# Ledger of designs, part 18: VH-VL binders against Isomaltosyltransferase (ctsY)

Target 1, 124 residues: Isomaltosyltransferase (ctsY), of Sporosarcina globispora (Bacillus globisporus) (q8rqv0r968to1091)
Amino acid sequence: VEYEAEFGVQSGVSTNTNHAGYTGTGFVDGFETLGDNVAFDVSVKAAGTYTMKVRYSSGAGNGSRAIYVNNTKVTDLALPQTTSWDTWGTATFSVSLSTGLNTVKVSYDGTSSLGINFDNIAIV
Key: E = the ipSAE of ESMFold2; O = the ipSAE of OpenDDE; V2 = 0.75 times the mean of E and O plus 0.25 times the DockQ between their complexes.

## First folded at step 13 (VH-VL; framework fv_sipavibart)

Design w6 (from z1 with heavy chain G50L; at its last look DockQ between E and O 0.37; V2 from the best seeds 0.00; counts 0 for: pae E 7.1 > 2)
Fold by ESMFold2, look of step 13:
Structure w6 (fold): chain C 124 residues (1-124), chain A 122 residues (1-122), chain B 109 residues (1-109)
Amino acid sequence: as target 1 above (124 residues)
Amino acid sequence: EVQLVESGGGLVQPGRSLRLSCAASGFTFRYYAIHWVRLAPGKGLEWVSLISWDSGSIGYADSVKGRFTISRDNAKNSLYLQMNSLRAEDTALYYCAKDLWYRKYSYGMDVWGQGTTVTVSS
Amino acid sequence: QSVVTQPPSASGSLGQSVTISCTGTSSDVGGYNYVSWYQQHPGKAPKLMIFYVSKRPSGVPDRFSGSKSGNTASLTVSGLQAEDEADYYCSSYAGSNNVFGGGTKLTVL
C-alpha cells in the first residue's frame, strides 16, 4: 500500500509540484528545521516485519531521514544522491509493525542530512 | 553549458539608482534559489540577497535592506537587483550565484557568473 | 549584524596541510549545518569547495575537507599544491540572512 506524502500529516513541511515525476498530486519538501516531519497512519492486520519503501529525490547530495514508528526511532535511512531534483530514488528497509494502527514518521532530526523531496512510502 | 551572466553595472553618482540583471542558461532556472553576492575592493565577499525558486522567500543583508529589491522572472530565466539610494560603500563587483537548493537557506552556491561592476562616486 | 571570523592569512609549504578556521556563534555556525567554503583565484569567480559543513561537490579533490566543532568550522587543505594559493571564504546561515567571513589569503610557500 502506497501513502502519498502530500496526504500525510505535515509538520514544518509543505506540498509542492515544481519538479516532475512525482506520484499522486504532488510531493513534500521543506525539511529545513529540526523536527520537520510527515506522519502516516499505517494499519496492518498482523504484527510482523514489513518492507518499507521511501520514494525521494536528493539532488544536492547524499541525504538521510530518521524513521519513527509509534514515537520510537527505528533507523536513520540513507537516501543516496539522485541525478537531479527531477529524478527519484527508492530507499528500502525492514520495519516491525504492531497489529492495528501504527504511526510512521519520516523526520528531519539531529542525525539527518540535507533537504530532500519526499514523494511517498509503500508498506509491503 | 550552465551559465549565469550579469549585466547593468556602471558608474553612478550617490543617491541614484541602477538595475542589475542576471541571465541564466543551461539549467532549469525555476528549480533553484539565486543569490546576489558582491566583492568590494579590499573587503572580500559580502552576501547581498537571496530569492527562493518561487519568490516566496526573500532575504537581504542589513546593509542593503530597504534600498535594494531582488526579483526574478522564471519565464525569462532572469534575476534582477533594483538598487536605489546608492552609496559609495555599494561600490563592488556584483555576482549572481545559483544555489544547490531552492528555498530560503543556502546549501552552497555552485554556479557563479563573472560579475558586473558598480561604481558609486561623484 | 552577524559576523563570522576568519584569519586574514594562512600559509603552508608544498605537500603540507593547512587548516583555515571560521568562527561564529551558537546562532549561526554552531546552530546550523548551512556552512559552505569558497575558493577564489584573482580575477575569477568563487568556486564552491565544501557545503553542509563537510560535503564535497563533484570535481573537488578529496584533499579538501570540512568539519565543525562547537562554533568553529574548519577547512583543511592537505597535500598543498601551488594552485591552492587563493582567497578562501566561509559562509554560514545566521538566522535571518547569510554571512561570509572576511576571507583568508592562503599562500603556498
Scores: ipSAE 0.030, ipTM 0.692, lowest interface PAE 7.1, mean pLDDT 88
Fold by OpenDDE, look of step 13:
Structure w6 (fold): chain C 124 residues (1-124), chain A 122 residues (1-122), chain B 109 residues (1-109)
Amino acid sequence: as target 1 above (124 residues)
Amino acid sequence: EVQLVESGGGLVQPGRSLRLSCAASGFTFRYYAIHWVRLAPGKGLEWVSLISWDSGSIGYADSVKGRFTISRDNAKNSLYLQMNSLRAEDTALYYCAKDLWYRKYSYGMDVWGQGTTVTVSS
Amino acid sequence: QSVVTQPPSASGSLGQSVTISCTGTSSDVGGYNYVSWYQQHPGKAPKLMIFYVSKRPSGVPDRFSGSKSGNTASLTVSGLQAEDEADYYCSSYAGSNNVFGGGTKLTVL
């Protein structure tokens, strides 16, 4: 299941379409300041460990975002530099989810770095 | 191979004009901001101008405002600096430099040319 | 236009650590993380060593590190080597303008 960043609950960010290769109707840009975040309602039928992917572009260098699940930080996700702002990478992490509705938040916190473009997250 | 090559430098008298060019190769020119930076003899690096990939962000140092004009041609992978009303203090080695660019923000200049020399003298 | 200040010179012995400061204001160095550092050898073009305060471009040794506190950014060169002798410039971006510090000549003793 894929969740487009432009449809997430956004704080401090904007959306754009001015780079090629995004999925959906656009991507989140301006994602580079403390407090910026995009949250998703993710529902699963069974509690357990899931693999999630973050699709992003980071043309300037190696970035990083904090991942929060149900208000708890689960990891600092490394976002290696992409070849250009028109190319998109995928970063993968493992996460424990509860049965039913979960909130997954991709956030710029005190451990995060660089501005990135954020396209989507997916449960694999 | 990522490369920037400056050209157009030379010797000119004060008050004259000169146009510098910067040719880029080996990277996607269209999505990066490019700077002009100069190094005068015996001095340090001085930022001159910046133009973003979409020309939405343009800046000039106070020392060149009203006299210099930066422009770019993405189809030609080229940057230009039109220098009018040249002064002796404009004498310098002029570099063009690619920025690690995100939206409207500069992260730093990761690719530099070897520079072209401009000498303004009577 | 903003003024960013560096010490004109710094020195250290082989294998030691040297720190170069870059002091601005809350409108530039202190207000943003758009601080970069450049190394320049005589007759060569500048080389980006640090960007976004503390990030290293690919190929730059981890002997080079960057930090910031208040209105002052710092470049630290650890395990000083002979080839580190060069001019070092900090740079700060604010608005649509960039500014360089005055440069620091680093001598390896």
Scores: ipSAE 0.448, ipTM 0.857, lowest interface PAE 1.2, mean pLDDT 94
ESMFold2 (binder alone), look of step 13: mean pLDDT 91; pTM 0.929

## First folded at step 14 (VH-VL; framework fv_sipavibart)

Design v1 (from w1 with heavy chain T28K; at its last fold request DockQ between E and O 0.58; V2 from the best seeds 0.00; counts 0 for: pae E 4.5 > 2)
Fold by OpenDDE, fold request of step 17:
Parts: sequence; C-alpha cells; structure tokens
Structure v1 (fold): chain C 124 residues (1-124), chain A 122 residues (1-122), chain B 109 residues (1-109)
Amino acid sequence: as target 1 above (124 residues)
Amino acid sequence: EVQLVESGGGLVQPGRSLRLSCAASGFKFRYYAIHWVRLAPGKGLEWVSGISWDSGSIGYADSVKGRFTISRDNAKNSLYLQMNSLRAEDTALYYCAKDLWYRKYSYGMDVWGQGTTVTVSS
Amino acid sequence: QSVVTQPPSASGSLGQSVTISCTGTSSDVGGYNYVSWYQQHPGKAPKLMIFYVSKRPSGVPDRFSGSKSGNTASLTVSGLQAEDEADYYCSSYAGSNLVFGGGTKLTVL
C-alpha cells in the first residue's frame, strides 16, 4: 500500500508537480530544514516487521531523512543521489509496526541532509 | 564526460556588445541550472548571472543588471550571455558552471568550463 | 549586494590543519545553508570542494570539511598536502543573488 506524500500531514514543506515521474497528484518539496516533516497514518492488520519503501528524488546529492514510527526514531535513511530531479529512487528498510494504526513520520532532523523531493511511502 | 566549453570572448571597446556561448555535453543539460561566473585579473570570482533549469528563475549581479542577459537553448545544450554596454570593469575570464540545485536555490557549481576571455579596452 | 568576507591569505605546514573563514550576515551566510567552497589552482577552473555548508562532492578528500556557526562558515583543510596550495572561495546565497567571498590564498609551508 502506497501513501502519497502530498496527502500526508505536512510541516514546513510544500507540494509541487513541476518534475516528471511522480506518483499520485504531486510530490512534496521544500523539504530541507530542521523540523520539516511529513507524517502518515499507516494501518496494519497484524503487528510485525514490515518493509517500508520511500520514493524520493535527490538530484543535488546524497540526502538523508530520519524515520519516526509512533514518535520513536527507527532509522536515518540514506537517500542516494538520483540522476536528476525528474528521476526517482526508492530507499528501503525494515520497520516494526503495531497492530492497527501507526504514525510514520519522515523528518529532517539533526542527522538529515540536503533538500529532496518526496513522493510516497509504501508498506509491504 | 561531463563538459562545458565557453566561447565568444574577445577584445571590444567600451559601450560595445558581445555574446558569449557555453556548450554543454555529457549530461542532461535541460535538467540543470547554469551560471556565468567571471574572474577579473588580480581579483576574485564574481557571480554574474544564473538561470534555472526551466528558465523560470533568472538572477543577475547588481554590477551587470540591465546590461547583461542570460538565456539558454536546451535543444542545443547551450547557454548564452548577451553583454551590452560593456565597461572596462567587465574585463575578465568568463566561466559557465553547472549548478547543484534544489528548487530555485543553488547548492554549488560542480562543473566548470575553462572560460573565455573578455577584454574591454579603449 | 551582500559582501562576504574571507581572509586574503592563510598558511599552514604540511600535515597541519588550516581553517578559512567566510563571514557574512544573517541575510546570506547566516540565513541559509547554501554555502559552498571552491578550490582554484593557477590557470585552472574552480573546483567544488564543499556544498550545502558541509557536504563533499564525490572525489573530494575527507580532509576537506565545512561548518558554519552564526554568520561565519568555515572550510577546514586537515593533513595539509602540497597540492592544497591554491585559492579558496566561499559562496553563499544572498537574497536572490549568489555572492562569492574575496578568496583566500592558501600557502603550504
């Protein structure tokens, strides 16, 4: 199941459509300052370990974002440089989720770097 | 190989015009912001002008505003600088440089040409 | 147009560390993280060494590092090598314009 960034709960970011290849109706940009974040309500039927995918563009260089689940930081996710801002990459990691509703937050914190375009997350 | 090659420099008298060109190769030109930066003899680097990937954002240094015009032709992988009303202080080696950019902001210029020399003298 | 200031010269011995400052205002260096550093050898084009205050492009040795505090950005060159002798320029966004510092000539003794 994919969750579009433009439909997440946004703080300090904006949305845009001026680059090709995004999914949904747009993507999140202006994502480059401490405190910026996009949060999603992710519901799963069973507690366990899932695979989370983050679809992004990072045309300027290697980026990084912090991932929080239910207010706990789970990882600093490396976002390798994409070939251009019209090219999108997918970063993948394992995440533990509780039964029912979880809050997944992609954040720019003290360990994060560079501006990125954020398209969606997927839980599989 | 990523490369930028400037051309069009020369010797001109004050008040005259000159048009510089920058030919890009080895990368997707249309996806990058490009700048002109100059180095005058005995001085340091000076940003002259920049143009975003989509030409939606253009900037000029105060020293050239109203006299210089930056433009690009993505079909030709080319950047241009039309320089009018040239002054002695415009004498410099002019570089074109590819930008690491995000939205409208420059993060840094990671590819530079070797430059073309402009000399303005009476 | 904003003025960003660098020391005109800096020096260090082989193997030592040297720091070059880039001082601006809250409207440029202090207001943005769009600070970059360039190395330029005589007769050569500038080379990007640091961007976004502290990020290194691919191929740049980790001896080069960048930081910022207040309105001053800094380039630190550790383990100085002879080839590090060059001019170094900082740049920053200043409103809608880009500005370069005056440059620092780094001499390796």
Scores: ipSAE 0.839, ipTM 0.942, lowest interface PAE 0.6, mean pLDDT 96
Fold by ESMFold2, look of step 16:
Structure v1 (fold): chain C 124 residues (1-124), chain A 122 residues (1-122), chain B 109 residues (1-109)
Amino acid sequence: as target 1 above (124 residues)
Amino acid sequence: EVQLVESGGGLVQPGRSLRLSCAASGFKFRYYAIHWVRLAPGKGLEWVSGISWDSGSIGYADSVKGRFTISRDNAKNSLYLQMNSLRAEDTALYYCAKDLWYRKYSYGMDVWGQGTTVTVSS
Amino acid sequence: QSVVTQPPSASGSLGQSVTISCTGTSSDVGGYNYVSWYQQHPGKAPKLMIFYVSKRPSGVPDRFSGSKSGNTASLTVSGLQAEDEADYYCSSYAGSNLVFGGGTKLTVL
């Protein structure tokens, strides 16, 4: 299941369309200030370990974002450099989710680096 | 091939104006902030001005503020520097340089032109 | 107005390491992670070596490294080669301006 970043709850960031190749109606950029984030309500049928995929662009270099589940930081996710701002990568990691509703947040923390363009997440 | 080519330099008297141009090719110009940087004998590199992808953020060095105007035309892949009220201390080799980011002219300049020479003297 | 300071010169022998400092204020080097370093050989355009304090652009070898502590950024060049002899400039974002240091002439002995 895919969750488009532009339809998440945005804090300190914005939806843009100025780079090609995003899914849906746009992507999110503007990760510049500590605490800038996009949050999603992710519902799963059973508690367990899921694969989270983050689709992004990081045209300046190797970026990173903090991932929170239910207000607990679960990783600093590496976002390797993409060849340009209109090419997109996918970063993948394992995440533990509780039965039912989970809040998943992609955040620019003190351990995060670079601006990135954030397209969507997928939970599989 | 990623290129930036500056033009419009020359010899000019103090108090006069010049307009520099920078033509970009081989990359999506509209995706990046762009800078003007100058190199004068004995003074090293000096940042002159920068402009974000959409012209929404613009900055000038204090030494040129009020006299120089940066602009860009994304449809023509071109950057400009209008230089008014020129002074002898504006004499330098002027570079156009591409930033790594588009939202601010702040990450670093990864592609540079060869520069265009401006000489301001009586 | 913002000023960042570099030593005017530095030197090291082939195969050794050298560190060049770039000292600013809490309004620039200390306040942002937008510090970059440039190498310039005579008659050539500058080349970006480090950005975002410590990131290397594609094609820059890992013997070039950057760091920051407080208001001072540092460029370290390890395993010095003859080609590393050049002028090195730091730059920092300062809120709306970008500022360069005065440059450091690195001599490889």
Scores: ipSAE 0.378, ipTM 0.823, lowest interface PAE 3.8, mean pLDDT 91
ESMFold2, look of step 14: ipSAE 0.312; ipTM 0.801
ESMFold2 (binder alone), look of step 14: mean pLDDT 92; pTM 0.944
OpenDDE, look of step 14: ipSAE 0.436; ipTM 0.854
ESMFold2 (binder alone), look of step 16: mean pLDDT 93; pTM 0.949
OpenDDE, look of step 16: ipSAE 0.347; ipTM 0.827
ESMFold2, fold request of step 17: ipSAE 0.285, 0.261, 0.157; ipTM 0.798, 0.789, 0.758
ESMFold2 (binder alone), fold request of step 17: mean pLDDT 93, 93, 93; pTM 0.942, 0.941, 0.942
OpenDDE, fold request of step 17: ipSAE 0.468, 0.692; ipTM 0.861, 0.913

Design v2 (from w1 with heavy chain Y107W; at its last look DockQ between E and O 0.05; V2 from the best seeds 0.00; counts 0 for: pae E 12.6 > 2, placed apart)
Fold by ESMFold2, look of step 14:
Formats: structure tokens, C-alpha cells, sequence
Structure v2 (fold): chain C 124 residues (1-124), chain A 122 residues (1-122), chain B 109 residues (1-109)
């Protein structure tokens, strides 16, 4: 299941289309102030470990973003440099989710680095 | 100009097979998920199956799992539904419908064909 | 029968508003934002009116609006016109498949 960043609940960030190769109708950028984030409501039928995939672009270097599940930080996800702002990478990690609704956030917090372009997440 | 055209419907007996086709034109078919949706009298719309742009994600309604197979041929701009072991309850008008988003399911369908009728009766 | 529930009928007077509900569970309407609404006139294919809960495709007038709260999505049609008389269906992603509501026949009085 894939969630477009531009249709998540955006706090302090913006939707843009000025780089090709995004999915949906755009991507999100403008992670500039601590606490800037995109939040998603993710529902799973069984509690367990899932694979989360974050599609992004990081043209200036190796970036990172904090991942929160149900308001608890679960990782600082590395977002390795992409070859340009028009190329897209996928960062993958394992996440524990509860049965039913989970709030998942991709956030710029005190351990996050660099500007990035954020396209979507997938939970599998 | 964007168009989907279904074909292959007809009258068949229970237990037989039928293959539906959907021809696409006026858009870049290879980048969009496509769905089959059916309309039965008195029952409303039912999603039957969907296939992602790269065929990597395929789904079926429980009522057709194991009997129906969706496929696509991006070189021919065509979508197919192989329907085996047909039952009376499969009688419906079958639509193909384009998913809205580039290279991703939105689960919203912005372009529909006019449908092809399948009647399963003795 | 659909997994998600719509009222079988709704009605409103010309120029007024009507709201059609689409009630599911936390495993579909409540858990995902992949909710769409379709209008279907007799003998015609469905037309997408709303996707992703509240977004309008190009060419759909802004008197059609969508929202959700909890496990219930809503389609609101304001400024009712005679041509709005049709069947309306909601749909929701349900984790591996798509489910439609049973449809609502909207009558414009």
C-alpha cells in the first residue's frame, strides 16, 4: 500500500512539482524547521513487523529523517544521496505496527539532516 | 480522446470460459493501473480485479479468486480478463477503468469504457 | 452485498444540499484515504466525482465535495440541479482489494 506525501497531513512543508519522476500529483519539500513533517494514517489487519519504504530525492548529500509511529520515534532513517534532484531513491526499514490504525510521520527533528524531496511511503 | 473499449462479452453456459479484452487509446497505458469493475442488475458496482502499471501488484475480489486472471500487454495497450468456471452470479456488464495516478494505484478510476455484457445462463 | 454501507436513497430540493454517507471500518474507510465517489446516470458509465476523500478531478464543479470522519466518508452535493439525479457509489481501498458501497439513488425533488 502506497501513500503519497502530497496528500498526507503536512505540517511546515509544501507540495511541489518542479522535479520530474515523482508519483501521484507531486512531492513534498520544505523540511526547514524542527518538527516539520508529513503524517499518514496507516491501517493494518494484524500487529506485526512490516517493511516501510520511503521514496525520496537527496541531491545535496546523505540526508536523514526521523520516523515516528503513534507519536513514538522509531528510527533515524538514512536517505543516501541520489545522483540528482531528479533521481529518486528508496530507503527501506522494518517497522512494528499495531492492529488497526497507526499514525506514521516522516519528520525533520534535531537529528535530521539536509533538505530532501519526499515522494511517498509504502507499507508492505 | 482518452478511450477504453471492452470486448469479448457474450452468452455462455455455467462452467464455461470467456476472455474479455480492453483496448486503450489516447493516453500512455503503460504507466497506469487498470481495473475491471462489473455492474449486475439490482446489485450495483463490484470491483473485480486490478493490475498495476508493471503487473507487480494484482488483486482480485474474493468472489472471483482462483477463477479469473487479469493480465496486460503494454506493447498492445491492452488489458485482459480470463474468466473460467463461470457462474450465473457472474452475469453483469463488465467495465475496464483507468486508475488516476501515474505509476501508482490511487484506487480512483477516472476513465471508464462503456462495458461488455456477460450473460451466464443455461 | 458491499462491505461498506450507503443509504439506498436520498433526496433534496432544487438549490439545496444533500449529503450521502459511506460507512466502513478502520480496515477500509477509517484506515486509508483511498475513498472515491462516482456518479452514474442510467445507461452510462460511472463518472469519478471525488477521489482521495476530498479531491475533485478536473471538470467536476466545486458544489461536489467530499470529507470523512472516523469510519464514515461523505459526499455533499450543494446547489442541487436536476441533472444531479443519478446513482452514487462510494469506493474504498480495503488492504488488498477495493470495495464499493451498495449505491444511493439520489432524487431531486
Amino acid sequence: as target 1 above (124 residues)
Amino acid sequence: EVQLVESGGGLVQPGRSLRLSCAASGFTFRYYAIHWVRLAPGKGLEWVSGISWDSGSIGYADSVKGRFTISRDNAKNSLYLQMNSLRAEDTALYYCAKDLWYRKYSWGMDVWGQGTTVTVSS
Amino acid sequence: QSVVTQPPSASGSLGQSVTISCTGTSSDVGGYNYVSWYQQHPGKAPKLMIFYVSKRPSGVPDRFSGSKSGNTASLTVSGLQAEDEADYYCSSYAGSNLVFGGGTKLTVL
Scores: ipSAE 0.005, ipTM 0.618, lowest interface PAE 12.6, mean pLDDT 87
Fold by OpenDDE, look of step 14:
Structure v2 (fold): chain C 124 residues (1-124), chain A 122 residues (1-122), chain B 109 residues (1-109)
Amino acid sequence: as target 1 above (124 residues)
Amino acid sequence: EVQLVESGGGLVQPGRSLRLSCAASGFTFRYYAIHWVRLAPGKGLEWVSGISWDSGSIGYADSVKGRFTISRDNAKNSLYLQMNSLRAEDTALYYCAKDLWYRKYSWGMDVWGQGTTVTVSS
Amino acid sequence: QSVVTQPPSASGSLGQSVTISCTGTSSDVGGYNYVSWYQQHPGKAPKLMIFYVSKRPSGVPDRFSGSKSGNTASLTVSGLQAEDEADYYCSSYAGSNLVFGGGTKLTVL
């Protein structure tokens, strides 16, 4: 299941369509400052470990974002540089989710770096 | 090859106007912020002005505010600097420089032109 | 307008390390991670060496490194080579503008 970043609960960011290759109706832009974040309501039928994918563009260099699940930081996700702002990469990590509704937050915190464009997350 | 080429420099008297141009090639111009930076004789680098990809964000140094106007033509892959009411202290080598970012132009300038010289003298 | 201060000169011997400081305020160097460093040889355009405090562009040797503590950013050049002799400038975001330091002339002895 994919969740488009432009439909997430946003703080400190904006949306745009000015680069090619995004999914959905757009992507999150301006994701580059401490406190910026995008949150999603993610529902699963059973508690367990899932694979989560983050689709992003990072044309300026290697970036990173902090991932929070139900207000707990689960990882610092490395986001390697993409060829350009019109190309998109996918970063993958494992995450523990509870039965039913979870809140997944992609955040720029004190361990994060660089501005990125954020397209979507996927739960596998 | 990514390249920036400045032009339009010259010798002018104080109070006159001059328009600089910067032609870009080798990258998608419309996606990046571009800056003007100058180097006066015997001085250091000075940021003059910057413009975002959509011209929605524009900044000027206090020293040129109200006298200089930055603009861009994405169709022509070009950046401009209209300099009015020129002063002797505006004498410098003027560079255009591409920023790594396109929204907030504060990340760093990874591509520079060769510069064009502006001399303001009576 | 913000003032960012660099030492006017620095020197080091071949193979040694040298650090150049860039001191600002909480409104520029200390307030943002948008600190860059540029190398400029005589008659040449500036070259980006470090961005976002400590990131290296492609092609820049890893003997160039950047850091920041408080209101002071630092460029460290290790294993000094003759070609490192140049002017070095720091820059920082400052409110809505950019600001450069005064520059540091690095001499390799």
Scores: ipSAE 0.019, ipTM 0.694, lowest interface PAE 4.4, mean pLDDT 91
ESMFold2 (binder alone), look of step 14: mean pLDDT 93; pTM 0.950

Design v3 (from w1 with light chain S58Y; at its last look DockQ between E and O 0.80; V2 from the best seeds 0.00; counts 0 for: pae E 5.8 > 2, grease 19.4 > 18.9)
Fold by ESMFold2, look of step 14:
Structure v3 (fold): chain C 124 residues (1-124), chain A 122 residues (1-122), chain B 109 residues (1-109)
Amino acid sequence: as target 1 above (124 residues)
Amino acid sequence: EVQLVESGGGLVQPGRSLRLSCAASGFTFRYYAIHWVRLAPGKGLEWVSGISWDSGSIGYADSVKGRFTISRDNAKNSLYLQMNSLRAEDTALYYCAKDLWYRKYSYGMDVWGQGTTVTVSS
Amino acid sequence: QSVVTQPPSASGSLGQSVTISCTGTSSDVGGYNYVSWYQQHPGKAPKLMIFYVSKRPYGVPDRFSGSKSGNTASLTVSGLQAEDEADYYCSSYAGSNLVFGGGTKLTVL
């Protein structure tokens, strides 16, 4: 299931359409300053390990973002450089989720680097 | 090849105006912030002005604020610097430079032109 | 006025390391990770060597490295080669402005 970043709960970021190839109605930009984040309500039927995919653009270099599940940091996700700001990459990792509602947050924290454009997450 | 080519430099008298142009090729110009940077004789590099991809963020060095105006025409892949009320201290080699970022002129300038010379003298 | 300061010169022998400092304030070098380093040979356009404090653009060898502590950024050039002799400038975002340091002339002995 895909969760579009422009429909998440945004803090310190904005929605734009100025680059091609995003899904949905737009993507999130301005994602570049300590404390910026996008949060999603992710429901799963069973507790377990899921694959999380983060679709992003990082045209200036190798970026990174912190991933939080239920307010606990679970990783610093590497976001390798994309060819340009019009090119979208997918970063993938395994995440443990509890039965029912989980709050998943993609955040710029003290270990994060570079501004990125953020399109969506997918839980598989 | 990603390229920036400056033009419009020359010899002008103090108090006059001059307009510099920068032509971009080999990349999608509208996706990047762009800068003007100058190198004066006997001095180092000085940032002059920067402009975001959509002209929504613009900055000027204090030394030129109120006299210089940066602008861009994304349809023509061109950047401009209107320089009014020129002074002797504006004499420099003026570079156009592409930023790595588009929203702000802040990440670093990865592509530079060869510059155009402006001389302000009687 | 720029508050970003570099030493006017630095030198090192072939094969050794040199570190060039770039000192600002909490409003620029200390307050942002938007610090860049440029190399300029005489008669040439500047070349970006480091951005975002420590990131190398494609094609810049890993013997060039950047770091920051407090209000001071540093460029370290390891394994000095003759072609490293050039002027080096740091720059920092300072809110609405970008500022350059005064430049450092690196001499390779």
Scores: ipSAE 0.079, ipTM 0.742, lowest interface PAE 5.8, mean pLDDT 89
Fold by OpenDDE, look of step 14:
Structure v3 (fold): chain C 124 residues (1-124), chain A 122 residues (1-122), chain B 109 residues (1-109)
Amino acid sequence: as target 1 above (124 residues)
Amino acid sequence: EVQLVESGGGLVQPGRSLRLSCAASGFTFRYYAIHWVRLAPGKGLEWVSGISWDSGSIGYADSVKGRFTISRDNAKNSLYLQMNSLRAEDTALYYCAKDLWYRKYSYGMDVWGQGTTVTVSS
Amino acid sequence: QSVVTQPPSASGSLGQSVTISCTGTSSDVGGYNYVSWYQQHPGKAPKLMIFYVSKRPYGVPDRFSGSKSGNTASLTVSGLQAEDEADYYCSSYAGSNLVFGGGTKLTVL
């Protein structure tokens, strides 16, 4: 299941379409300051460990974002530099989810770095 | 290859005008902020002006506000600096430089031209 | 405009380490992580060596490193080589404008 960043609950960020290759109707930009975040309501039928993917662009360098699930930080996700702001990468990590509704938050916290463009997350 | 090439420098008298150009190639010009930075003889680097990809954000150093105008033509992959009311202290080698970031903040200038020399003297 | 201060000169022996400081205020170096460092050889254009305080652009050796504490950013060059002799400039935001430090001439002994 894929969740578009532009449809997430946003704080401190905006949306744009001025780079090629995004999915959905746009992407989140301006994701570069402490406190910025995008949150998603993710529902699963069974509790367990899932694979989550973050699709992003990081044309300036290697970035990182903190991932929170149900208000608990689960990882600092490395976002390797992409070839340009018109190319997109996918960062993958494992996450434990509870049955039913979960809140997944991609956040710029004290461990995060660089501005990025954020396209979507996917749960596999 | 990513490249910036400045032109338009020359010798002018104080009070006159000069227009510098910067031609870009090898990258998607329309998505990047570009700056002018100058190096005066015996001095250090000085940021002069910067312009965002959509020209929505423009900045000038206090030393050139009201006299210089930065602009860009994305169709021509070109940056310009219109310099009016030139002063002796504007004498410098003028670089155009590509910024790593294109939205809110400058991450640094990763591509520089060779520079074009402006000399203001009576 | 805000003044960002660098020592006018620094020196180190081949193979040693040298640190160049870039001191500002809470309105510039101390207030932002958008600190960059540039190397400039005589007659050449500046080269970006560090950005965002501590990030290296592709191709820059890892013997160049950056850090920041309070209102002072630092560039450290370890394992000094002859080609490291150059002028080094820091840059930071000061309000909405960019500013450069006065530059540091690094001599390799």
Scores: ipSAE 0.175, ipTM 0.768, lowest interface PAE 2.7, mean pLDDT 92
ESMFold2 (binder alone), look of step 14: mean pLDDT 93; pTM 0.947

